# Designs tried in a protein design chat: VHH binders against Probable RNA 3'-terminal phosphate cyclase-like protein. Part 6

Target 1, 375 residues: Probable RNA 3'-terminal phosphate cyclase-like protein, of Arabidopsis thaliana (Mouse-ear cress) (q9c578)
Amino acid sequence: MVMMKKMKGSQSFRQRLLLSTLSSTPISIDEIRADETIPGLRPHEVNLLRLLEIVTDDAVVDINETGTRLKYKPGTIVGGKNLVHSCSLSRSIGYYLEPLLLLGLFGKKPLSIRLKGITNDPRDASVDTFRSTTLNIIKRFGVPAEDLELKIEARGVAPNGGGEVLLTVPNIKTLSAVHWVEEGMVKKIRGTTFSTRVTSDFEHSMRFAARGIFNNLLPDVHIFQDHRAGAQAGKSPGYGISLAAETTTGCFISADTTVSCERPDETGELDVEKKERSPAEDTGVEVASWLLQEIEKGGVVDSTHQGLLFLLCALSEQDVSKVRVGTLSPYAVETLRNIKEFLGVKFAIKPDPLTGTVILKCTGSGLINLSRKLS

## First folded at step 20 (VHH)

Design s3 (from q34M with S30N T56K)
Fold by ESMFold2, look of step 20:
Structure s3 (fold): chain B 375 residues (1-375), chain A 118 residues (1-118)
Amino acid sequence: as target 1 above (375 residues)
Amino acid sequence: EVQLVESGGGLVQPGRSLTLSCAASGFTFNSYAMGWYRQAPGKQRELVAAISGGSKIYADSVKGRFTISRDNAKNSIYLQMNSLRPEDTALYYCARGRKYFVDYMDVWGQGTQVTVSS
């Protein structure tokens, strides 16, 4: 007989499915937005369930007529090559990348999957941030660097997307515990601007503004431009900038933002008399300032990566991980709750008032990839 | 007024030790990176050691010999210099910078001379 973990509400949907699948724990979720004007699961949540069917075998998904109740029996993670998934446009590809990066590690075969949709959106980390920062965090836990890759084939922004990435994730036996408490000092800043169906002058403006802020802090700053045209520009106009700081101890701290513009003419038409202080310049200042704020908070990861960090620690071998972060974000606290609920892993949390950071320790759950199939 | 005042420099024989101190005033000490830099005659100013948050960084030429420390209660940083060599002869500066940055500092002390010679 199969016992289902009963839960309620729409919160933590992505993590609940991820942890359900990794821990082989069937779940039943009731009251999904039951009291809202538009009740039930959202398109991106249904789409995530479809993605799980692509990368696992024998998953069972039962959704009631209104979408307010889900019964999910997780399948076996298999991975595989030449997979393709069209992501819902209600969220970006980044929404799906986070669970895929962890699921792919514990698959029967290495994962190679093309994801189509929105590459850059403010609601989710950009594909640039995944490539520059997220993958490097994962590598700390013993994941082979050569086989972990994200390639940006086309860019797409809201509303119509049209972007495409190729994600490669190696399968592993287990994750290594970490002792990761030294932030180091910032030694270089790298970034990528992009533009789709707008003039590349927006990228110049963002880069110029961001460099102006960083030039007084360190010499090693390079922000690359990625203007896309034709089919690789997707179906909607937009631009954005993603930044990552690398420290002397190998920490990566990130910030990114995206503007979905209808046309370059409308942007230029609206602010022609303020050429030196265009919306693109403001975007460059905003993301640079956000990066500096994240760095100032301390810790070995930025606020948006705290959840991933804790998941990796909790999934690792049965040994102690110790990590330092800045102020815990609401998402990070939610992640700790879900980890305890599904994996039984409890973090010891100790504030460090001398540095203004927080130390977290846990003994990993010892997840082992029993179905792993080499080559 | 933001001010950094170094002390503890002097003449010392090779192989001996010296401790530099830097007293800071006029700002919230714990919100900044602090560092020691040195400049020998005719040379560019170079980082010796820095401390920010829980992290310390040392130049390769001083690793294992020098130790930076920070006392937030006294608004001070220190540089313990052991096994001194003639090549360590320089004017040593205390500096303040943005937390977690060490390349471009925004406040500098006047410096304290360290001379290592037989």
Scores: ipSAE 0.695, ipTM 0.861, lowest interface PAE 0.9, mean pLDDT 90
Fold by ESMFold2, fold request of step 21:
Structure s3 (fold): chain B 375 residues (1-375), chain A 118 residues (1-118)
Amino acid sequence: as target 1 above (375 residues)
Amino acid sequence: EVQLVESGGGLVQPGRSLTLSCAASGFTFNSYAMGWYRQAPGKQRELVAAISGGSKIYADSVKGRFTISRDNAKNSIYLQMNSLRPEDTALYYCARGRKYFVDYMDVWGQGTQVTVSS
């Protein structure tokens, strides 16, 4: 008799698989969109399961005929070199990078994997944000800086993708607990615009608008243009901008967006609330304003990275982590629930009304990479 | 409506201490960065210290000698200046800026003179 953690619904799919795999906890998920017109797992969710089969040994995936029930027995995380995965185009590469970055840390071997698909999409963090911000957050937890890299070899946007990145992740024994409460002051803003199969004038417009806002706040602002042509431009027209603020204490706060052709959601239905293509100048203003809002919320990470921060704290050595964040996002709250469910880690949460921020503390679960081999 | 009023400047001997105060009014005090800047005759205005949220920044030339503090109940910031040197002689300004930014302040006080000489 195999004891499985029983769960329901489609929510938290990435975190459930991530935490199941890291904790070696088999799971059974029922009622996956069971009441919807198109029931069951979505293409990107099935594709994530295939990625897990590539980076682990002996995972067992059992999906019923309608996709409404998944039984998942996690395998051993192996990692390895020369791996290639074509990500589903219903979501971006960023959807897959989020769990993969953490899984790769706990493999038998360092991970080197090529991911093909959509590099920039508004539904997921862009590959630029992963490189500028997400990797730096992970490095705070004792991950060797030079061994954790993301290379953007081609860009692709919805609907047809055609982008490609190379991810390298070191294998480690444990994550270090952190005491990370000092936000610092913004010392510089960096950014990247991109354009694929559209005029590079869109990049100039976005950069000009964003700089117009930041030039009133600080002198050290650089936004680089990344116009792609030929095979490196992917298969669909699009443009976008990714921004990151770096503070005096080494915090990174990010915002990004991408403008592309409308595509159906993963069920084939069009999202009628999707924003129509906007002028590039407006896009630049919007992202710059969003970055400033994230900075003003305070904390050592932006709201979109709170979930990752809490996962790292909870997976770390059995010592106390203490972190400061702005107002908790809904995704961050859901992350805390999943952490408690899989790891038994509970966060103490204390508002700091003097600063308008929140302090979270936990004792890490003490995850140890027992499979680790030094190459 | 928005006002910053510095006080506490004066003439002091090298090695001695002064405390500068800045009283603020007309805005939600803890929603902004606050800082001390100084300008010697013929020189550019330079950052001395700034505070935003719980974070503090100091110029290298004053680190270890000066301490910035903030009292939200009194809408005030302070600069404790220890081990004063002649090169600290300047007009010291209190300034307000956007939360978490220190480079371009949007409101300035009139300044208070600090003169360090034997």
Scores: ipSAE 0.717, ipTM 0.863, lowest interface PAE 0.7, mean pLDDT 91
Fold by OpenDDE, last read:
Structure s3 (fold): chain B 375 residues (1-375), chain A 118 residues (1-118)
Amino acid sequence: as target 1 above (375 residues)
Amino acid sequence: EVQLVESGGGLVQPGRSLTLSCAASGFTFNSYAMGWYRQAPGKQRELVAAISGGSKIYADSVKGRFTISRDNAKNSIYLQMNSLRPEDTALYYCARGRKYFVDYMDVWGQGTQVTVSS
């Protein structure tokens, strides 16, 4: 009788659900924001549970009236084709993509799902980052590239979204352990600017500014423009830029940002001087600089992808994975804790003072997709 | 003053080994990419090997024969060259670049001559 794991609080809600599902471990979470002015689960959290119900069979979700208590019995991951899910607008599609990618890998059937909502938001990794960086990281673990794809059909920014993406994830038997400790040298930079319901001039400005930062560092720099109009431009005006550096060893380091032009200044203070929107050029410079900072931190992934890297290692075959990362992010640290709790996988952590990076080693849990139908 | 000084070059016979040294001053090379380049007569300067963070890269022509290393205590990098060939004859340069970037180096040494001849 698989004992229900009892937890408290709202922390790592997304990861807890993911790991619960992957490990087939029922969970109960109490005191979800019980002391906050607005207690209980957030719209995007409830929406994530609905997504899990779509991609799994026989999941049981029990939420109390106030949303402060959740009982979740995970179902069997099924996957399937032509699935559709409307994401809550309280978080971007990136919020949902992370767990969905991992779940899709271990489904009975390959996953094909259309997600609707916000494609780009600074709070989450953008759909561009997922395409340029996240999917490439996953491929390193033995996932076939041909069947792993994220198509951007429409873009949407906050607050009203209107974006659409099509995700395809192959179902695999096992993930491969990795020895991934050499960062390599940056050989090329790729990027994508986008704009919705604003002039494409914003994209030009960002592109020019960002390229200016890289011109003295390497010759192979290319930033694409993805201006959307009409139905493909969503429901709100905005623009943004996503950048990714590729190294000689196949590492991808990324940075992205989005500017929403309709976001009411959350600061209820009447007198808040309309924070003059920084020029689009400044946005380009900022993201380019951020990318360089991430590169300089070292490691085979950027700070945003550390958690995913650790999850992939932990879910891999029963062999040793060894990876190098920069300074551990708080999210990464929390991820390690959750991995230990749900999967029993412990990482050995060794700082490298010579490089300022950290080496992590673990033995994978050996998760096997036994329900995979041989097509 | 930022400076790179190469040493260890010389005349050697084919098949022999040689170790080049580069001493850095005025900066800490751990914060930069360090590399060895070479220029043969009538040829363009080319990357031989580079080191940055935990990564090392080599030109295809020297893979398996050359090894780049660093000593942080001495603020130096080294190039161990084994199984030398006549085609390895060149002026070898030490260079500095931005961390993990090797396409454009901003500081160069004076170079040390390596001649491989029977």
Scores: ipSAE 0.894, ipTM 0.955, lowest interface PAE 0.4, mean pLDDT 94

Design s3 (from q34M with S30N T56K)
Fold by OpenDDE, last read:
Structure s3 (fold): chain B 375 residues (1-375), chain A 118 residues (1-118)
Amino acid sequence: as target 1 above (375 residues)
Amino acid sequence: EVQLVESGGGLVQPGRSLTLSCAASGFTFNSYAMGWYRQAPGKQRELVAAISGGSKIYADSVKGRFTISRDNAKNSIYLQMNSLRPEDTALYYCARGRKYFVDYMDVWGQGTQVTVSS
């Protein structure tokens, strides 16, 4: 009888569910925001549980009346074609994509799923970042590129969304361990601007400003425009930019942001500083500068993708993975803790004072997809 | 003042080895990309090797023969050149660039001459 893991609090909720499912470990979480003005699970958290019910078989979700207690028995990851899920608008599609990508890899069947909601929000990695960077990181672990795709059918920004993406994830047997410690040199920068229900001039301004930052650094810079209108533009006005640097060793470093033009005043989360709407040019400069900062931190991935990198290493075959990253993000540190708790995988961490980066080593858990149907 | 000073060049026979040194001053050495470039007579300047963070890159023509290294304590980079060929004859430059960028270097040394001849 697999003993239920008992936890407390709302921290790492998404990751706990993911690791619970991948390790087939039932969990109970108590005291979920029990002392807050609005106690219990958030809409996007409840929605994530519903997503898990769609992609798995025989999952059991038990939430108490106040939402302050969850009992979750993970099901078997199934996957499947032509799945549809409407995401909560309290978080962007990126919130759901991260766990979904990993779950999809270990399903009985390949995964094809349409996600509806917000495509771009500054709180989460954008769908553009997933396309340009996240998928490329996953491919490094032996995932076939031909069956891994994220198509953007419609854009949607906060508050009303209306975006739509189609995700395809192949189911694999195992992930490959990696020796990934050389960052390489930046050889090219690619980007995408988008706009919905506003003039495309915002895109032009951002693109021009961002390019201005890179013109003196490298010649191969291309930023594309993705202006959407009508049904493909979602339900709210906004614009944004996503950038990714590719290195000579195949590393991808990314930065992105989104500006919503109709943000409701009452964002339920206390700390979202009402960022005064800055000129679009400033947005371009800010994201470009952020990209450069991420590059300069070193490592084979940016700060946003450190957690994913560690998860991939931990879930890989029973061999040694070695990776280099910049300064560890709080999310990355928490990820390492969760990995240890759920998978029993420990990382050796060694700072490199010569470069200001950190080397991490682990032996993968050796997760094998035994239920994979050979088509 | 930001400055790069190369040394170690000279005349050598084919198959011999030579080590170039570049001493940097006036800036935080480990916050930049450092590289070696060379320019042969009548040819364009080309990247030979570069180092930034934990990464090293080499031109295909020197790969396996040349090794770039750095000593942060001495604020210096080095180019160990083995199995030298007549085609390696050039003026070799040390250069500084943005961290992990090597396309546009912003500081250059005066260069040191390397001549490979029988």
Scores: ipSAE 0.897, ipTM 0.955, lowest interface PAE 0.4, mean pLDDT 94
Fold by OpenDDE, fold request of step 21:
Structure s3 (fold): chain B 375 residues (1-375), chain A 118 residues (1-118)
Amino acid sequence: as target 1 above (375 residues)
Amino acid sequence: EVQLVESGGGLVQPGRSLTLSCAASGFTFNSYAMGWYRQAPGKQRELVAAISGGSKIYADSVKGRFTISRDNAKNSIYLQMNSLRPEDTALYYCARGRKYFVDYMDVWGQGTQVTVSS
């Protein structure tokens, strides 16, 4: 009888559910925001549980009346075609995509699912970043590229969303261990601007500004425009830009941002100075600069993908993975802790003072998809 | 003042080895990409090798024969050239660029001549 793992607090909720499911470990989480003005699970957290119920069989979710306690018994990952899930608008689709991608890899059947909600929000990696960067990182671990795809059918920004994406994930037997320590040199930059229910001039401004930053660094820079109108533009006005640098060794470094034009200033944090909407040009410069900062940190992935990289390594075959990253993000550190707790995988961490990067090594857990039906 | 000074060039026979050195002043290598370029008579300048962070890149024509290295304590980069060929004859330049970028270098040395002939 696999004993229920007892945890407390709201931290790493998404990862805990993911790792619970992948390891088939029941969990109990107590004191979820119990002392906060609004106690309990957030709408997006509850919604994530619903998503898990869609992609798994025989999952049991028990939430108390206040939402401050969760009992979760993970089901078997099934996958399937033509699935549909409406995401909560409290977080973007990117919040759901990360765990869904990993779960989809280990399903009985290939996964095809339509996700509805917010496609671009600064709190999460955008759907563009997933397409340009995240999927490419996953492919490095032996995932077939032909069956791994994210299509953007409609865009949606906060607060009302209205976006739709179609995710296809192949089910695999195992992930491959990686020796990934060479960053390479940046050989090209690709980007995508988008706008919904606003003039496409915002895209032009961002594109021009961003290109201005890169023109003196490399010749191969292309930023595409994805202006959406009508039903494909969602329900709220906004715009944004996503950038990704590709290196000579196949690394992808990304940065993205989104500006919502209707976002109620009510960010509960008092100090959000009504920041007057910065000109779109400034947004372009900021994102471009952010990309350069991420590149300069070194490593084979950007700061936002460190956690995913470590998860992939930990879930890989029972062999040694070696990876180079920049300064560890707080999220990455927490991810390492969760990996240890759920999978028993420990990373050796070695700073490289010559480069300012960090080398991590682990032996993968050897997760095998035993339920994979060879179609 | 930012300066790059190359040394180590000369006349050698085919099959021999040379080591080029580039001494930098006015900045630290750790924050920049460093590279070796060469220009043969009548040809365009081409990248030979570059180093940035933990990464090294080489032109296909020199892979397996040339090795780029860095000594941060000496603020220098080196190009070990083995199995030299007549086709390697060129003026070799040391250059600095933004970290992990090698397409547009912002500082160049004066160059050192390498001649490979029987």
Scores: ipSAE 0.894, ipTM 0.955, lowest interface PAE 0.4, mean pLDDT 94
Fold by OpenDDE, last read:
Structure s3 (fold): chain B 375 residues (1-375), chain A 118 residues (1-118)
Amino acid sequence: as target 1 above (375 residues)
Amino acid sequence: EVQLVESGGGLVQPGRSLTLSCAASGFTFNSYAMGWYRQAPGKQRELVAAISGGSKIYADSVKGRFTISRDNAKNSIYLQMNSLRPEDTALYYCARGRKYFVDYMDVWGQGTQVTVSS
């Protein structure tokens, strides 16, 4: 009788579901925002559960009337082709992509799924960041590159979305442990600007500004424009820029931002502070500067991807992974806790005072995809 | 004042070893990439080795023979050059760049001459 893990609170909801599913551990979560003005699960959280139902068999989701209690019995990860999921507009597609990528790796069948919703939002990693950086990180763990793809078919920004992406994830037997401690030197910077239902001038401005920051640092800088119009431009006006630095050792460091109309806060309080839209040039400078800051922190991944890196290490074969990161983000720390709780994997953490970075070591859980049908 | 001062150059025979030192002053050492460059007569200046954070890079021509290291306490970098060859003859420069960037260096030393000759 697989004992149900009892948890409380809304923290790390996405990771809890992910790890529950990967470890086949039923969970019960009580007191989900029970004391908040609006108690219970958020629309995107409920939507994530629906996504899990699509990609798994025999999952059981039980939510009470108020949404303050969840009982989740994970199903078997199946995957499949030509799946479609409409994401909640309360979070971007990036919110769903992270768990979906990992789940897809351990499905019975390869995963092909169309996701609809917001492609770019400052709250989440953009679809551009996933393409430029996240997928490359995953590939380092032995995932075949040819079968791992994210296509952007339409862009959508808040509040109304209208974006669409196609994700393809191969199902694998095991993740490989990694020895990944050399950051290397930045050899090139790539970026993508986008605009929807606005003039492409915003892209030009951002591109020019960002490039100006890098011109004195390296010669190999290319920022591409992805202006969308019509149906491919979604339902709301916006623009943004995504940047990624590649190092000589194959590390990818990323930064991105999106400018769009504010979503009404779940609490209905329109923080009317009309944040004066900063000029597009400033946006370019800000993101470029952010990228440089992330680079300077060191490590083989940026702060946004530390959690993912640790998950990948923990889910890898029963061998030692060693990775270098910059200062641990709060999300990363929480991720380590969740990993320990669900997988029993503990990380040895050793600061490197010479570099200001941190070395983490773990023995992978040895997760094996036993249900993989050998096509 | 930001300054880089190289030392340790000289005349050596082929096959011998030499260690170059670069002392940095006027800035926070750990916040920058440090590198060694060289310029041979009639040739362009080229990167020999660089160090930033936990990373080291080397030119292909010196890989396996040269080792770059740093001492943060002394604000210094070193270039251990083993198995020296006549083609290693050059003026060697210490340089500073932005952390993890080595394409454009903003501060240069005066250089130290290394001559490898029989």
Scores: ipSAE 0.891, ipTM 0.953, lowest interface PAE 0.4, mean pLDDT 94

